VHH binders against Uncharacterized protein F13C5.5. Designs and how they scored, part 3

Target 1, 168 residues: Uncharacterized protein F13C5.5, of Caenorhabditis elegans (o76565)
Amino acid sequence: EICPMDKHAICNTGHLSCTCSVSQEDEAPVPEISCNALIARDLETGNFPVVSVEFDLNNSAEALEEFPEDAFRDKISSSLRVDEEDVIVLRTSCVGTDDTLTIQFVILKKDTNSSALPFAIEDLIDAESIATRMKAMGHLSQIANLDVDTIEYTEELVDLEFEPSNLE

## First folded at step 14 (VHH; from k26 with G50A)

Design k37
Fold by OpenDDE, fold request of step 18:
Structure k37 (fold): chain B 168 residues (1-168), chain A 119 residues (1-119)
Amino acid sequence: as target 1 above (168 residues)
Amino acid sequence: QVQLVESGGALVQPGGSLRLSCAASGFTFSDYYMRWYRQAPGKEREWVAAIDWEGGETSYEDSVKGRFTISRDDARNTVYLQMNSLKPEDTAVYYCAADSDLYEGREYWGQGTQVTVSS
């Protein structure tokens, strides 16, 4: 079952691998650097522009034990014709309900050096534009076999429950 | 010079069929996501159909599903909208739109073609 999350979630791969969800049920230490380390958030509010996708897990997630990140990134990549490695997942969250999964992600610009962290807004494709494009694609009603409830632009990142260390 | 030119709009009776064409020039057509929109009198422009770069995925607005079919011919730089079982509520100016990948962030629009469905 995807929600609730019984374990901390690690998102992305390689040097961008980071903790995108902290579970209160997981007694293990946070395994990796927080995904907050990937982005240059607002210093006062902690906000950062992202695309937020809410999935309705009812009748769509019975066969899944965890968020199918690879399938998600593949679908985003193929649908928007961007490189999969440029799709960066920052949050996976079940906060508030076990019936809804929220994924927040950004996409790097073509010329952005993926090794130059943290990413600033100018290093990313405009998140509002991405959300607008996705909403205009009727075939994105389902992503990675999960029913899409909403696609939105937001500057509010969902909480990681606590702030894990951003330093190795 | 980038151009999208729609054609095929006409007056037809309910239950009739039309095939709209949108001829593109001035850009690499195969690199663009193609969409059809329509705007009825006194209403806002609404999305009708879309087809991806390779033509493998199509999507439709609910009211036209099963009646309209979008397709593309990259060799002719043209996107089509086959419209069957036309209804009076399908009356509108139909617009073609071309969208690049999000890396480029380009969007082009045609001038539109009038479709009128009336008995």
Scores: ipSAE 0.610, ipTM 0.848, lowest interface PAE 0.7, mean pLDDT 92
Fold by ESMFold2, fold request of step 18:
Structure k37 (fold): chain B 168 residues (1-168), chain A 119 residues (1-119)
Amino acid sequence: as target 1 above (168 residues)
Amino acid sequence: QVQLVESGGALVQPGGSLRLSCAASGFTFSDYYMRWYRQAPGKEREWVAAIDWEGGETSYEDSVKGRFTISRDDARNTVYLQMNSLKPEDTAVYYCAADSDLYEGREYWGQGTQVTVSS
């Protein structure tokens, strides 16, 4: 039970979803669609401030076919008492290993127009404050039945080896 | 005017028990996530226990699991920490903290209450 590397970082707003799992389609290649257009990244570095959650998959007895994004968003929103629709997952990635899963997300400020893309830093709750709150809460050692290894603030989005766009 | 006031700290023998209380005022208590922290002399403040809104999920630092129990009484605006099987390593000033929803992003701390475990 492993997460397939180098194939999983996609948008969570459409019909497409991503997990650390091998695609069952026998079509080749199987493209991954990126939500790079959701955020106004730094033009030189591609940086954007996010909360990064790393899950340890070593002790999971159950294979992951899909990341349980709805359960993740539900746990985050209920724990921080924000609207679930304001929790935006930007990256779901197993890049580098088959025993870890990295989720990077942001949270919109209250009453932000979610259709006014791309989001700027000013549209978002301060990611360092979110990460600090989550680390202090103590009951987030599991999210969506997955073991949390780390919760960190970072400005380094997981890079995609290709840049598909699903927004115009 | 927001206040968190801890009480119940005392000198106790190893193996003894104490119950700490934290009385809150100046905010809607049921809307706040409540935590206990402690700070031993010369050490950083460390998380001990937490209880989610309106008596939701509880969580504990590993060294206190099975010995400490956090609870809340929203009618009395009070959070409690029941401490059993106390050890000298539990000696610290114990602090109560309260967190609002993330949109408001407020955090409040009490003044602390001293717990000393020695023979």
Scores: ipSAE 0.380, ipTM 0.615, lowest interface PAE 2.0, mean pLDDT 74

## First folded at step 16 (VHH)

Design k41 (from k37 with E54A G56D)
Fold by ESMFold2, fold request of step 18:
Structure k41 (fold): chain B 168 residues (1-168), chain A 119 residues (1-119)
Amino acid sequence: as target 1 above (168 residues)
Amino acid sequence: QVQLVESGGALVQPGGSLRLSCAASGFTFSDYYMRWYRQAPGKEREWVAAIDWAGDETSYEDSVKGRFTISRDDARNTVYLQMNSLKPEDTAVYYCAADSDLYEGREYWGQGTQVTVSS
């Protein structure tokens, strides 16, 4: 069971946001911004250009309880030498088999106002260039102690509105 | 003017060793991710090894793991490839490459140095 990380995805009860099948661990109500509110998606298709990283979980002895988003962002930012706060995780998804995890992210251009939401494509470093560079680096076969299966550019953003309910 | 100049390529016997050097100038060397590639005749250029900005992370293509070692000396603005237990299939032109941070997105390549492994 994988939940989005606090910095780039918000789970909250009763709102349209990214929600996992686990209980929320924070009892305090908060104002939250959903993952969908971070980006100016195509309103007709929901498409947005992202880098998609797929992890192979077959070698895990236990189900992954929480995606280590901070370690992921740290590895991405250090490998590409960008500021960690410019690495924006948009999707953390188990869509697919039980043995895979998909992470979709973007990176802000230098000196972009990171508080000016939603981000447009023009605010972001070209996702295809990011994916190409990551594939060429050679030392990204493992990120955050998880085995990387693929790194690809895509415009097909995982749909957050189709989620298991944690209200029942 | 940015320059990457490889040196150390030679004709060697199988089982021998070589150390390639890539001297960099025209940029702040410690800000660049360094890589070695090679291209055998009639083949596509392929990645061989990489070293991060601090020298803490290194990575290697499977066929060279345990035989090749990449290192960097920031005081001399030089990246090295120590090649041991050389095989005929290691014969190629070896290229040094440098990548800036992603914000600038700059990539520089050297002219290459020829390594030939034959008896």
Scores: ipSAE 0.383, ipTM 0.610, lowest interface PAE 2.0, mean pLDDT 75
Fold by ESMFold2, fold request of step 18:
Structure k41 (fold): chain B 168 residues (1-168), chain A 119 residues (1-119)
Amino acid sequence: as target 1 above (168 residues)
Amino acid sequence: QVQLVESGGALVQPGGSLRLSCAASGFTFSDYYMRWYRQAPGKEREWVAAIDWAGDETSYEDSVKGRFTISRDDARNTVYLQMNSLKPEDTAVYYCAADSDLYEGREYWGQGTQVTVSS
């Protein structure tokens, strides 16, 4: 019911209780850019290969009002020795639960032009390889002081219910 | 050309101490993330400890926290695992591993050194 995650709201809207900013539906229309514009996803399925990290929030000692994206990006980039700017967070979501946070991200290949949107799969480091390395690194049981439950490769990007182009 | 060579494995009594070494060659040691793993008979290989490129961050599997210490000496191209208060459950082949940055995506493993903790 109550969603403490307001950051990246335009990328994770809809029925999502934790990351949804559906209250914007009740206000004057504000153009918001979809995170889907960053990637060249499959238009029929919406699929795109990503690394999906699920956090267990049941043991959090503090109320999480906002995903600590900078700390997340810093830990990922330092652990994998890539530039922090190459770590692109596409989704921040509490899909289907009040006690699980899902973060989906990709990593750009070295020297990729960040202005050449949308990114195709070929512009990105292979997501399955990233997930495999992260699982082999035993020190990622916590990221940004959040308890990691799973790290998985997936092609199923969390759906967005609110898109800027769908305002009416 | 790349080599990781573990040494220091031995038979030791419970409560004892042992120091493992992993000598690295064939790559720029300071550019690599270093890890220790172990594999007990009939079990999957499990992570034990890791140390970052600068030696500023270390991490440990829960069952070895407070007993094991990972360190690195970049002048000698060597990582160490100091193991104290050893238990029979620590019996395993211990492996050293090295990871490059993700852009290069290289991973190297040693051949392992046997640690046996028994009376």
Scores: ipSAE 0.374, ipTM 0.612, lowest interface PAE 1.9, mean pLDDT 75
Fold by ESMFold2, fold request of step 18:
Structure k41 (fold): chain B 168 residues (1-168), chain A 119 residues (1-119)
Amino acid sequence: as target 1 above (168 residues)
Amino acid sequence: QVQLVESGGALVQPGGSLRLSCAASGFTFSDYYMRWYRQAPGKEREWVAAIDWAGDETSYEDSVKGRFTISRDDARNTVYLQMNSLKPEDTAVYYCAADSDLYEGREYWGQGTQVTVSS
């Protein structure tokens, strides 16, 4: 299982990385860094334009223990010919079903200072253009050895279950 | 100054074969992702096939899988579409397209070449 907790929540510690949100009881203190501090999203709606990739885990021969974020970023960056450091994963979500995984990410424009948080929409390559190009490439049926079900543009970020602090 | 020029379109009988070529100039060909599209009269342009930067990943629209093969020759700055077992529904203008890296986000199109499959 990629998120073995009942809440399907894991939050990666560190700058620029996030897998799932925080467990309620088994992790005290909560991880200090989350993906909410990476972007300047609308406080009323929580919306932000992203590329959303849904993986179908039903065909996995073995249960996935952790999302292979580095392999994901490597495949995205090499396929689109951008720097890996410009691929920013914002959400990793297992919520709803145990057989699907949703990854939401953005890509920085070239020469954007990756340490100048939070990023605004104008710092990012247009997410709809990214999703359109990824669908047209046709060779992204598998990313990081996981079967891709869909690639879509959306403005609806998956909510973090506990919305852990992004600040220290 | 960037140019994509398709050639090889012809009238062929059903079951026949045809090879389309797309000659590129004005850019470094190996830095571009290459695609073929087609447009039948009164229809929207549809994707047909794609080949990545190194030529090691290819993909095809379902109706052409097993019949069409995309390839690239970086020394000649040319992408090809080998079309076998042609059917009347393959009749269309075929377009070549090239995509830069995502930072530049540039997309180039050729003028098209007509393929007609008819008895």
Scores: ipSAE 0.405, ipTM 0.629, lowest interface PAE 1.7, mean pLDDT 74
Fold by OpenDDE, fold request of step 18:
Structure k41 (fold): chain B 168 residues (1-168), chain A 119 residues (1-119)
Amino acid sequence: as target 1 above (168 residues)
Amino acid sequence: QVQLVESGGALVQPGGSLRLSCAASGFTFSDYYMRWYRQAPGKEREWVAAIDWAGDETSYEDSVKGRFTISRDDARNTVYLQMNSLKPEDTAVYYCAADSDLYEGREYWGQGTQVTVSS
């Protein structure tokens, strides 16, 4: 089952690979840098504008052992006509009674240098605009075979249980 | 020059049907996400329907679901809004909008067409 998460979650690939969820049940060390290292968060609040997708795992995720990130990113890229490599997942988190999965992500602007970390707000497509566009697409009731409960813009990132080092 | 020209607006009785058209020119129509909006007297402009680039995915405002159908013909650079079972509350100026991908961030609007539903 996707939730509860019994292992740390690693999101993205290549130089953007990062820890997007920390599990207390996982006794292994956090293997990657925190996804917080990818973005220039508010220094006081830790806030950062993101698109947040909540999935209802009931009756949709029983066969899945982990979040299907590749399928998720593929669906986002095809639906919004953006490059898949520009879709950056920052959080994967179980909430409530472990029947809900929350994914928080951003999308790079076309000309953003993906190697220039951390990304500032100016390096990303407006997250509110993305959320609005997605909401206007009634076909996004299911993403990567997971039932979509809500899509929203938020500046509040889901907290990581532990914030790993920003350095490799 | 970029143009979106709506047509098909008319006065109809409740329960009637109309088909709106929006003809596009001056840009690559197939590269744009198309939407219909409406603005009733004294109200703000509201989203009504949307259709993606490929024309395979559509979405609707709750109040028009089951009654309105959006479609597109890329060969004719036209987006349509079939409106059935019209109600007085559907009375508004209907606008067509074309949205580029999120990289470009371009948006174009038509001048609107008046739809009046009255007995």
Scores: ipSAE 0.620, ipTM 0.833, lowest interface PAE 0.8, mean pLDDT 92
Fold by OpenDDE, fold request of step 18:
Structure k41 (fold): chain B 168 residues (1-168), chain A 119 residues (1-119)
Amino acid sequence: as target 1 above (168 residues)
Amino acid sequence: QVQLVESGGALVQPGGSLRLSCAASGFTFSDYYMRWYRQAPGKEREWVAAIDWAGDETSYEDSVKGRFTISRDDARNTVYLQMNSLKPEDTAVYYCAADSDLYEGREYWGQGTQVTVSS
């Protein structure tokens, strides 16, 4: 079952691998650097522009044990015709009665050096534009076999429930 | 000069059929996501159909599903909208739109073609 999350979640791959969800049920230490380390958030508010996708897990997630990140990134990549490695997942979160999964992500610009962390706003494709494009694509009602409830632009990152160290 | 030119709009009776064409020039057509929109009198422009880069995936607004078919011919730089079982509520100006990948962030629109469904 995807929600509730019993373990910390690690998102992305390679040098961008980071903790995108902290589970209170997981007694293990946070395994990776927080995904907050990937982005230059607002110093006062902690906000950062992202695309937020909410999935309705009812009747769509029974066969899944965890968020299918690879399938998600593949679908985003193919649908928007961007490189999969440029799709950066920053948050995976269960909300409410655990019937909703929220994914927050950004996409790097073509010329952005993926090794130059943290990413600033100017290093990313405009998140509002991405959300607008996705909503205009009628075939994104389902992503990675999960029913899409909403696609939104937001500057508010969901909480990790814990602020893990950004230092290795 | 980038251009999208719609054609095929006409007056037809309910239950009739039309095939709209949108001819593109001035850009690499095969690199663009193609969409049809329509705007009825006194209403806002609404999305009708879309076809992806390779023509493998199509999507439709609910009211036109099963009646309209979008397709593309990259060799002719043209996107089509086959409209069957037309209804009076389909009356609108139909617009073609071309969207690049998000890296380029380009969008182009046609001037529109009038479709009128009336008995």
Scores: ipSAE 0.594, ipTM 0.836, lowest interface PAE 0.8, mean pLDDT 92
Fold by OpenDDE, look of step 16:
Structure k41 (fold): chain B 168 residues (1-168), chain A 119 residues (1-119)
Amino acid sequence: as target 1 above (168 residues)
Amino acid sequence: QVQLVESGGALVQPGGSLRLSCAASGFTFSDYYMRWYRQAPGKEREWVAAIDWAGDETSYEDSVKGRFTISRDDARNTVYLQMNSLKPEDTAVYYCAADSDLYEGREYWGQGTQVTVSS
């Protein structure tokens, strides 16, 4: 079962790799840096514009033991015709439920310098636009064999249970 | 200049058929995701059908599944909506929409064509 998560999860690959989920029952330290290190927050408001996808795990691929991140990114990439490497997953969460999974992600603008971390909000495609486009695509009722319940724009990232220092 | 022009709307009896066309110009048609919407009087615009970039994937809202078929002809820069077994509930202005990739972030709409289903 995907939820509840039994351990910390790492999202993305390479230099964009980060801890994006933490088990609610795990009190061990987070082994990797938080995804907060990838994108700079607004220091004044704390806002973090993202696309949030909520999956209904009931009657979906219940045989899955973990979130199929690669399949998710591939579907987002192919559907919106963006490079898969520009799709950055920032959160995977089962907080508060065992039958729903929340994925929060952003998409880099074309030709963004991916070596300059953290990215600024200006380096991202407008998340509200992304969410609007996705809602307008009738074939996105399932992503990575998971039933999509809601797609929304939000400026709030779900919190990690543990917040390790992202300072070098 | 970018232009989407819908045609084919008409008054038909229940059980009848119509074929809507949307002719595109002013942009590279094959690089766009195409959709049909409709708006009935006093109601919000609702999604009806979509066809992906290569024409390999189509999707429909539940109320039109099995009755409507979306297709595209890139050689003619045209997207179609074949509507069979029409019902009074299908009465609406039908709109064509074209969506680019998100890097470009472009969306274009037609002026709409009236479809009326009545006995």
Scores: ipSAE 0.623, ipTM 0.824, lowest interface PAE 0.7, mean pLDDT 88

